VHH binders against p49116. Designs and how they scored, part 109

Target 1, 238 residues: p49116
Amino acid sequence: EGPLLSDTHVTFKLTMPSPMPEYLNVHYICESASRLLFLSMHWARSIPAFQALGQDCNTSLVRACWNELFTLGLAQCAQVMSLSTILAAIVNHLQNSIQEDKLSGDRIKQVMEHIWKLQEFCNSMAKLDIDGYEYAYLKAIVLFSPDHPGLTSTSQIEKFQEKAQMELQDYVQKTYSEDTYRLARILVRLPALRLMSSNITEELFFTGLIGNVSIDSIIPYILKMETAEYNGQITGAS
Short names: E, the ipSAE of ESMFold2; O, the ipSAE of OpenDDE; V2, 0.75 times the mean of E and O plus 0.25 times the DockQ between their complexes.

## First folded at step 7 (VHH)

Design ka84 (framework vhh_7qbe_3; at its last look DockQ between E and O 0.89; V2 from the best seeds 0.00; counts 0 for: pae E 2.7 > 2)
Fold by ESMFold2, look of step 8:
Structure ka84 (fold): chain B 238 residues (1-238), chain A 119 residues (1-119)
Amino acid sequence: as target 1 above (238 residues)
Amino acid sequence: QLQLVESGGGLVQAGGSLRLSCTASGSDYAMAWFRQGPGKEREFVASISRSGGYTYYADSVKGRFTISRDNAKNTLYLQMNSLKSEDTAVYYCAADRWGRYLSPSYDYWGKGTRVTVSS
């Protein structure tokens, strides 16, 4: 029945709000992150295998993996986003904060550890020079994970994940035939994604946009959007 | 669209050296050099990954040519040493939008810079 992904699914062009402010602010960070989130959701929804699973399964999958897809997107777009600058600005703000309650102190430590893990993940991906096809298949492997609790149709999800893995293997072997262990080196990076916290991601990147509403709660509405509305959200055009 | 501008071509005597540059209007691409000699088909010379961590060379130039890049300047280089008359060609800079340092095809091409190696 053809390949899991086509060339249209390899395209992943993030455009940043313009102009970039001299000093980063919550509005710029939140707009940039929102564009990446909608780009990631548009990408997932456009995959025929994803469409074939049905609306309820689609919602369950994206709820389970949106942070992993977002984190892969951060790694893929780290240069155009100036991600290291964004994270440095957040760290500086946290270090310059006034003293707070005991609970706030524990939260600051948790957030700092998460930032360090995110930086390390993105650096490891950059060191491997992961290409656009590889990112597309890695995102598909993450999206079609049968391991998440509460999923239906796990047998079909597993078959789609195996197809993504086979296509990635074939691609890497054909494209990088001289680098025998490239596939293995790429795949061992994926477990780190399960250690990324959705609520910390929301705090780092989405606090100024969402208010009290979690990304988990809005995913069904994002997935139902018309394609034209999606394009407006990923470019900020509206 | 990415713009690629080569420079540094010229006339050089056999055994000499020449350094080509290619300035890109953007970054985040895997890049390569190709060349086309008189009456010949375009052929691969060398390629480099986005970070510069991976390089690959055609057998005909390995050991004599060095590809490198400076991402702060969006510039690709080709250091050509021990030049031979067979190296006479128009040299083209190319970029792959997908970041493949061993790409079967390239999306963006410069207009080329001529290198002539005299005996």
Scores: ipSAE 0.447, ipTM 0.786, lowest interface PAE 2.7, mean pLDDT 86
Fold by OpenDDE, look of step 8:
Structure ka84 (fold): chain B 238 residues (1-238), chain A 119 residues (1-119)
Amino acid sequence: as target 1 above (238 residues)
Amino acid sequence: QLQLVESGGGLVQAGGSLRLSCTASGSDYAMAWFRQGPGKEREFVASISRSGGYTYYADSVKGRFTISRDNAKNTLYLQMNSLKSEDTAVYYCAADRWGRYLSPSYDYWGKGTRVTVSS
């Protein structure tokens, strides 16, 4: 049996909508986020082990971990996305909602804390200087998490997660042999992903585009989407 | 494609100092300095991570050279102190597209800048 990931799985290139507007509007933010989400799903689909689990299990896994994958994607693509600017824009848009008295004080606090957690996580990953290979393995570890409720084939999922972990360990040991504790420093970041609400993430990044449609409901569609269709959406949105 | 342009090379006396610069068209790369002396193979000098938080040095330059970067200026630096005749070389800037400051293979290279240390 070959490795879980190959060099082809390391590439994770996000193409931003063009042109960038002078003012980051809700549509631009949503489009950018959608592209990242699609890229993340497409990435998962490209993994043979993921395919081997079958459509039902695949869908269940992605539904369970899409927020974590998306967040890792935000961290990985933070510079290309100008994530800090996007988050600032989101905050500004929220200010408008606040002025219109559409949100409770508690909800405002919750949303702002979520934004802070996102920024903090991405900053922490940047400080660690996580490389493309490490991101790929971290995403795989997150994807093949057996501890989500309602999953089938949990034994197989666990095996794939272990394989991802072992390959990451081997990679870090080989590449960063002088930094004995790098693996631990990287892995200890993963729990932060579980602190983040998928609902709030959805509201912040996707509400303007999908309206009342949930990410959960569109995941099966995304996973069945042909690569050509995905590419077409990217080119068509330009 | 990332473009790298080195500068700051020149003639310096042994024991002297020199500062090299490398201008990059982007900042989302781990970067490194290499050098090639007369009749020698290209050798690793120093590397730095994307954020600058991690640095690594060849044993031959440790304690004398300092690698740094200014991402706002998209510039990589190599401060060379206590220069020796054996430091005479063409110095190259390199970048890794995967963000590996200990990359086994760098993807982008500059044309180099010549450093000559006289006795």
Scores: ipSAE 0.863, ipTM 0.936, lowest interface PAE 0.5, mean pLDDT 93
Fold by ESMFold2-Fast, scan of step 7:
Structure ka84 (fold): chain B 238 residues (1-238), chain A 119 residues (1-119)
Amino acid sequence: as target 1 above (238 residues)
Amino acid sequence: QLQLVESGGGLVQAGGSLRLSCTASGSDYAMAWFRQGPGKEREFVASISRSGGYTYYADSVKGRFTISRDNAKNTLYLQMNSLKSEDTAVYYCAADRWGRYLSPSYDYWGKGTRVTVSS
């Protein structure tokens, strides 16, 4: 029935809060991350196959994969975000809190390991020079993951994932015909996304959320936003 | 709107060397060099990925030309060695919006810099 993704789904343009403060703070990091999360969910909503699954399935699917989608977005937008600067600021904050108690130290170790995994993932994607089409298909592959607990319509989700995989293969073989092993190098990066804790991602990037609202609780509201409401929040114009 | 400006062209004798530069208003692009000789169609010369980790060359320039980039300076380079009269052309810098170093179609182009190789 036609391709899973069109050229319009390759466009993924993050608009950062302006200006960047002289000293990074929790509010700036949270606003930047929130813009990326909103952009990622709006991207998912624009896919006809995703819409066809229905709102209940859409909500369950995004709740299951938002951390993977967000992490791919961090890698794709690392330069625009100055992600290395944001991560350095987070690490500096953690370093200053090391000497409280042993239980705090155990948590800090988990968070530091998560940051190192995130840096390694983003560095591996940067070294591969993943292009915009490849990122779009990788996001589609993680979005249409049929193996998350509690999902319905898993057969349809699996078919859309297989279609994403096939279209990525066709794209890479056509575009990078001289690089026989490129697809394999790209695909072996994906399992690492499942090793990253959504709770730790939330702690690192979303601690500035007013009212201590969880990402899980806001997902249904973001997915139901009209395009105009969504655009207003992304641009910060209103 | 990405701006690309080529420089470094000139007259050089066969067997000589020349380095071309292309200054860009941004560096998050896959980039390439193309050339167009007198009475010829524009042809691909070399390309480079966003990080510089991947490069690709036309068979006619392999072993003689080296493409490189300095992302801190937003500058693309083409080091041309063992120049031949057939290398005489206007050289154009190009960039791909999607980061494809093997792009089927480049989106941004400079105005070109002329290279003349005398025999």
Scores: ipSAE 0.708, ipTM 0.880, lowest interface PAE 1.1, mean pLDDT 88
ESMFold2 (binder alone), look of step 8: mean pLDDT 86; pTM 0.880

Design ka85 (framework vhh_7qbe_3)
Fold by ESMFold2-Fast, scan of step 7:
Structure ka85 (fold): chain B 238 residues (1-238), chain A 120 residues (1-120)
Amino acid sequence: as target 1 above (238 residues)
Amino acid sequence: QLQLVESGGGLVQAGGSLRLSCTASGSDYAMGWFRQGPGKEREFVASISRSGGYTYYADSVKGRFTISRDNAKNTLYLQMNSLKSEDTAVYYCAADRWGRYLSPESYDYWGKGTRVTVSS
């Protein structure tokens, strides 16, 4: 059989809402994050191996790993998103909440620690000069994680993860042959994604969602979207 | 939509040195230098990763040319030492959005070039 990923799966282009407001607000942050989430779900759906798992299994898989995919997407798209500016705005809001006694200090500490972990992760990926092929394979390794509780077809998921790891190894060894330890430096970054709370990610980036719905509840609908509906969400035509 | 503008070309004697610059409208790209000599196709010269932490050179220039970048200035450089008549070419700046500095065939954006002539 052919490779797990083709050149088409390397393309990952985020279109930001425009114009960017002079002062960042919850709506702009949520719209930007939603576009990245939709792009990430669409990317996963384009993989033949992912579709081969069947709808129930692939939905459960994405529900388990969406936060890891989203965080990798934040790192990959940090420049186009002006992520540092978004995080600075969130930090400023949190500091104002402390001063106005609107939020508990313990909760603010948890959220600040999450932001610092996110910044550290994105900075480490930038320093490593992770390329588009490497990001595609890292997302595939995260997507095909057989070790989440409640998953079915775990042996097939494990086989796809192994295939992603082997293809990443082949790519890195061929492309970065002079850097013997590059693959190891890349792979040791992945465990940090499991330390990121999906609940805190949701509160930071998706507070603007109408109807107070959870990301977990909307994932099945996003995965079933027709191309036209997906494009409407990405272009803000809805 | 990335714009690349090369400068620094000129006439130099064999064994001499020359430094080329390329100003880019953005820095979130892997960058490289290519050249086209008289009657030849464009050839890869050197490339550099987004951060500047990794570089790659064609065998014909390794040890003589050094690629570097200043991301704060959105500028790419090629320091050419021990120049040979065979280095005579129009030098082009190129960029790859996906950061693959070791895949010369994948470069998406090109400047218009700067001429380098090396006298025998």
Scores: ipSAE 0.050, ipTM 0.518, lowest interface PAE 5.7, mean pLDDT 86

Design ka9 (framework vhh_7qbe_3)
Fold by ESMFold2-Fast, scan of step 7:
Structure ka9 (fold): chain B 238 residues (1-238), chain A 119 residues (1-119)
Amino acid sequence: as target 1 above (238 residues)
Amino acid sequence: QLQLVESGGGLVQAGGSLRLSCTASGQDYAMGWFRQGPGKEREFVASISRSGGYTYYADSVKGRFTISRDNAKNTLYLQMNSLKSEDTAVYYCAADRWGRYLSPSYDYWGKGTRVTVSS
């Protein structure tokens, strides 16, 4: 009945770890990425339409699309994160690993291709100057993807995705009335998100996780987390 | 809260040029210039996207004014050429929290800098 997203769902504020280290390290990169992942999942769980699908469907949707949401978040928060500096540090580490014969040439090629795809995606989004409302709706389109295998309630998910698409169209037509082709330029960027491997994203940004935990195992925990626990995790407060 | 400070205003003769600056206390905002002449309502002048890739101008200033930005310095500029007496106004810079270079409502405003164009 009402809009899929409210103005509160447009707010997406990443708080970076403090103090910033003198030299970028795996811990800082992982902490920064974890905060973005937590923010992204908290954003998703706050949407009434998402809540209406039920816990099992919620978990399945986020497991299927977390890499797409995370990548959109990296693009949206690139300035706050100094993402280009983080990626440069990762590339430097990989080059040192090549010189020390620690990684196979095939693995390094896969990882470098992933970094290139990520940089191209973030650069394309930056050149389009995607605003906060547009990012919120793009995340909603990605979240309510009915085409992931194993999903229940696919017809309801599809209706929510269509609602997100229609509301994005209405928003862009009203806000950027002088830019006739803006919506088309934005939407053609989305398919690239599915070309990026979640396994490689996990390796690049989440290697500093404590213990032998995977993003897949963390997702249900984050989605069940109370707001107070979530706020503590985002700020790193103890 | 984001602080915006305009500078560069002054007295200039018709046909002359003037460059206004606006320094922001933060990054990653879509920004614009507005002006308010004596006895008139505030009117839009020009806007620029976060990266500077998109700009938009009011018809009255198109071809005479150029909006630009230096993101490394958190500074917005308005280069005003071929100034007319009708350009006399207090000029304000504004920023949009959502990054909309065609904002329906700006969230942050400076206190303004005065431009007087004499014959």
Scores: ipSAE 0.620, ipTM 0.849, lowest interface PAE 1.6, mean pLDDT 88

Design ta1 (framework vhh_7n9e_1)
Fold by ESMFold2-Fast, scan of step 7:
Structure ta1 (fold): chain B 238 residues (1-238), chain A 120 residues (1-120)
Amino acid sequence: as target 1 above (238 residues)
Amino acid sequence: DVQLVESGGGLVQAGGSLRLSCAASGFTFSNYGMYWGRQAPGKGREWVSGISWSGGYTAYASSVKGRFTISRDNAKNTLYLQMNNLKPEDTALYYCARPAYGSSDESDYWGQGTQVTVSS
């Protein structure tokens, strides 16, 4: 059979809300993050292998891995998003909350540790100079994870993950033939994604969501969106 | 359609230098790592050097390390290979390549090549 992904899946273009406010606020951060989340879900939905698993499996899979996909998307789109500026604004707000005694020290510590883990992950990906092809296949490895609790058809999911791993290996080995260490340097970054809390990701990036809905609850809706409706969400223009 | 067009080859004396260029079109150049390969008469293809999307990561075959420098200009969709201290054994047709999708048995995207001949 043909390759798992195509040129369409390597293309990952985030359109930021415009204009950027003079002072970063929760609504701008939330809109930016929502656009990235929608782009990530649309990316997953467009993969033929993913479609072949069926709607129920697709929903379960994305519910299990959305935070990992979102974090890879943050790293890939860090420059477009000015992610370092967003994280600095969040840190400044947290420091002010300590001074105002509005949040517990333990909670602030947890959130700060999450931000530092995120910064370290993004920095490590930047230092490795990960390209669009490598990001697409890392996202595919994360998406086709057979080891999440409650999944059915795990043998088929595992086969797609193995296919993603093999195609990434072939790409890296063809591009950097005598550099035998690059693939290992890339793959060793992935376990860190599972150590990051989806609850803290929601608090940092999705606090501005109206109706106080969880990301888990909206995933089935996003996966079912028509192309026009999806484009309206990512551009804010429809 | 993916197109890769090499230029800059020629005849040069041992110890000389050449700079090869590869003009890429038909895909988003900055999304992909790229590499240079070569094929000498009567020999198989060998990988020469690879470069990441921004140029921040490079790798070289042992036979060319320290003599060749790979670089790219994403604004111009162009890949370069600066070849210094050329040796007769560097004589080959030099190809620009983008790795193909799929398993190891899929064909890469290769250009037509540019001939480099090094006289002793």
Scores: ipSAE 0.796, ipTM 0.913, lowest interface PAE 0.7, mean pLDDT 87

Design ta10 (framework vhh_7n9e_1)
Fold by ESMFold2-Fast, scan of step 7:
Structure ta10 (fold): chain B 238 residues (1-238), chain A 120 residues (1-120)
Amino acid sequence: as target 1 above (238 residues)
Amino acid sequence: DVQLVESGGGLVQAGGSLRLSCAASGFTFSNYGMYWGRQAPGKGREWVSGISWSGGYTAYASSVKGRFTISRDNAKNTLYLQMNNLKPEDTALYYCARPGYGTSDESDYWGQGTQVTVSS
């Protein structure tokens, strides 16, 4: 019944830490990335269909796809974040790590390949001029992925994914009626998200994590936060 | 509430030009692609042209390609359609539209339209 998403789900506004430091540092990058991650989790949690799946399924689903949601968020918020500047700063840090003999050449190569894939993805999305509606539905398609190991309610998840695909198709067909290939151009970008390592994303953007604490291990706690706590994380306020 | 108000229509002779405007309010204009449609006398709605949120991607019906140019000004919440080399076949009520939610043909938001009449 009714559409999967609404105007509130199309709105996706990242508030950057302010003021921007004169020189980019790992703390600013980590805080910016954390705000985007929390915004993405809050977005997912606000979807009625997502809520209907139940807490355990919600947790498993987001644990499986947080890196894909985060990467879509990076592409969507690339301009607001000055993502190209952040990636340049990360590359500089990696070059310094080679000089200090902190990382192997093989590891640097893996990380640089990840940055290249990320830049290529963001450039592809920019060339297609993906809008807020399209991003919301692409995130929904990724969120409602029934093929992750360990999921329950996979039939219901698949139905929500199909609903997201159908509503995106309707939007694209109404907006660009005689461009019969736009939807295909958009959807063929999605498989690349699964080729990007969540461990490398953590290393690049979440360097402040302590010990073996990973993003997927904190997801249950993030999903249980009250709206005011989410707002605090999104804006950096307590 | 979503509001779309078209203007700029009128009577023009074949080969002439018109610039249509659409003032949008009640939603974040820059989050959505927009489109222009038209309805000729005795016919159903026909899609004319669509534009992405920043204006970086556009599409045109084959009947108007090369003659019409769609554009937008997000700072002014305004959508435009520049119509050149108009033909009698372009006579129609022109609507701007924001796509709606779901899969219903009635989900879109349309303005009241602006009449374009092209004499031979």
Scores: ipSAE 0.838, ipTM 0.939, lowest interface PAE 0.7, mean pLDDT 88
Fold by OpenDDE, second read of step 8:
Structure ta10 (fold): chain B 238 residues (1-238), chain A 120 residues (1-120)
Amino acid sequence: as target 1 above (238 residues)
Amino acid sequence: DVQLVESGGGLVQAGGSLRLSCAASGFTFSNYGMYWGRQAPGKGREWVSGISWSGGYTAYASSVKGRFTISRDNAKNTLYLQMNNLKPEDTALYYCARPGYGTSDESDYWGQGTQVTVSS
């Protein structure tokens, strides 16, 4: 059997909206997030193993893990996105809502904790100095998770996940042969992704563009988008 | 096509120093961790040192720890190995490598190597 991924899957280049405004408004943030989401979904779509699962199964997988993939994407693209600035802007916008008493104290706490967890996760990944190859396989491991409810072909999904894990292990072993804990340090970051609320992520990054439409509901359409249409979306004016 | 070209090897006396370079082309250099290996006469390939994409993380074989330093310049697509306090047992063909895909060593990309000879 051939490898799960290739150079085309290791490449993960996010193009930010241009020009960057002096003040990061909600629209800019949402557009940036949308581009990352599209990139992440189309990345998944480009994997032969993903395609082999069939339309219904692969759609279910993406619905289950889009938040985790998106979060890994945020970490990977943190520099090009100026993620810290984006998060600061989000907090500032949130403060306006707080002042208007639109949110309960408990909800405010939840949202702030979520932002904190996002920042901590991205910082932890940066400290590990994760490369494009490792990110690609981490995303694959997250994508091919068989433990989501309602999935079909769980045995095949598990097989792909194991393959991703083994290939990542091989990569780390070859690159850092006598550092036997490198792989563990990387993999132990993945549980943090499961602590992230998809609802809160959606509220923070996407409410300005999709309104009351859920990411879950648009995933099938994103996965069916043509490459040309996707490229048009990236180069399109906000 | 992926290409790796090593340079900087030579003959040195024990206790001497060398700096190896590896010029990379044909792929996005900054997407990958890189490593140095060596092969002594009559012996198999041995891992020497590895470095993450930005150089923020490095690892070394116990045999070279404290003597060798791996670094990289992504702007120049170049990998380096500074070798200090060289010993006769360091004599080998040194090669830089980019890991490939899968679980086979044969999938990795190697250069032709540069010969390092340390005399007593």
Scores: ipSAE 0.919, ipTM 0.972, lowest interface PAE 0.4, mean pLDDT 93

Design ta11 (framework vhh_7n9e_1)
Fold by ESMFold2-Fast, scan of step 7:
Structure ta11 (fold): chain B 238 residues (1-238), chain A 120 residues (1-120)
Amino acid sequence: as target 1 above (238 residues)
Amino acid sequence: DVQLVESGGGLVQAGGSLRLSCAASGFTFSNYGMYWGRQAPGKGREWVSGISWSGGYTAYASSVKGRFTISRDNAKNTLYLQMNNLKPEDTALYYCARPGYGDSDESDYWGQGTQVTVSS
């Protein structure tokens, strides 16, 4: 009945580990990424429509879309994270690896292609000057995706996705009234998120966090965390 | 709660310039696009110009394009509209707005407006 999101959901503040080291290392990258992941999970958990679907459905949705939410978060927080600097450091490391190991060449190529796709995505979002409201609703659209295999309550999920799409449309049409193409330019960015490999995201950003366990395997535990534990992960205080 | 306060309106001669300001409070200004609208005597509300959160993306009504410039200062929570080469048909109550939630016009946040009168 009421709107899908509120001012609380438009606010998305990433607190970075401080200070940023002179030379980037795996620990800094993984801690930064971990904070963004936990912020993204806490954001999803706070949506009343999401809560209404129940814990089992919530877990299934987030396990299916965490990479899409994380990538949108990277684009939204690119300046705060100095993402361009992080990606440049990763690219430099990969270029050195190419010179040393011929057997990893195919894997290095896959990872480089992923980084370039990520850079293209972030650049397209920056060029469109996507705001906090638009990011919140794009995240809602990918969160409430009814088309992932194994989902229950798909009719209700689809209704929430359609609600997110309509509210985003209303915002864009009111803000940029005579720019009839802006909404389409924004929405056509979303399919690229599903083409990005969650395995490569894990290798680039979460090597120091997950060890030998996939992110989707730990999501049920993250979603069950107490609010204080979420806050500790977001700020690095615990 | 959300509050928008316009200022800078007045009486000007055709061909003149005027700068409108809108002071925003009660929300994180930099999270939202903003827009200016106007209502001329005997007419409905008309969208004038919109601006993205950083000012990197702007849009203008065909009637004002090339004459008006929208800008913002996020540090001051202030939205601006620089109006040049004003015409009598620009006479209207000018108001700033933040889009609201949902799909109703009632959800938008409007200021009270500032009157702009252009004499020929």
Scores: ipSAE 0.819, ipTM 0.927, lowest interface PAE 0.7, mean pLDDT 88

Design ta12 (framework vhh_7n9e_1)
Fold by ESMFold2-Fast, scan of step 7:
Structure ta12 (fold): chain B 238 residues (1-238), chain A 120 residues (1-120)
Amino acid sequence: as target 1 above (238 residues)
Amino acid sequence: DVQLVESGGGLVQAGGSLRLSCAASGFTFSNYGMYWGRQAPGKGREWVSGISWSGGYTAYASSVKGRFTISRDNAKNTLYLQMNNLKPEDTALYYCARPGYGESDESDYWGQGTQVTVSS
């Protein structure tokens, strides 16, 4: 009956690892990315509509959309992460790998194209000046996607997605009345998220994870964590 | 406990200028787009101008475009409306607003308003 989201869901505060290394390394990048991923999953599980779908459906939804949520989070937190600096360091590493014949040229091309697409996405969101409310609702539209294979409760998921779309429309129409095209400019950014490879995102940001564990395999465990343990992972508290 | 308090209204002659301020509290101001609306005597509420969280995107009603400038100072939790070349038709109670949650017009948060009167 009530709105899908609230002020609690609009708040999205990423705490970066400290101290920052003199030179960016895989451990710092992986820890930063892991904090964003954990924050994104904590955000999703805090939504009453998401909780109502049950654990199995929650796991399936997040497994299907984690890359889209993560990419939206990268765009939203680009400044606090110094994302441009991280991407520049990754590009430099890839160029050095070409010179040393450590990676195939075809693989490097795929990864560089992914980085370019990511930069273009983040730049487009920055140019649109997307706010916290808009990001929260874009994440909700992505989260409540009824079209992923194997989902149960697809009718309920579709209703939550429709609710997210309508509430975003209401916000944009009220804020920028008589500018009728802003919502369309925002929404046409979303299909690009589906074209970005989750495998390449994993390679770029989560390389060096102990145990060669995939993001897909850890999602159920992260979603089962208690709030205190979740916060400990996000802040690095022991 | 969202609070919006407008100030800066008053009596001004046609062709004059006023700067309105809106002090926001009870929420993280920088997470939201904001807008100004007005209500002229005997008329309904009219949207005037909107601004994105950083001020990087703005929009204006056709009736005020080129004369009014919306801006914000996130460090001060304050929204502004600079009104230049005022006309008698601009006489209204001016409200600042934060869009609410849901699909209802009643969900918006409006301030009390500040009166602007433009004499001919």
Scores: ipSAE 0.810, ipTM 0.927, lowest interface PAE 0.9, mean pLDDT 88

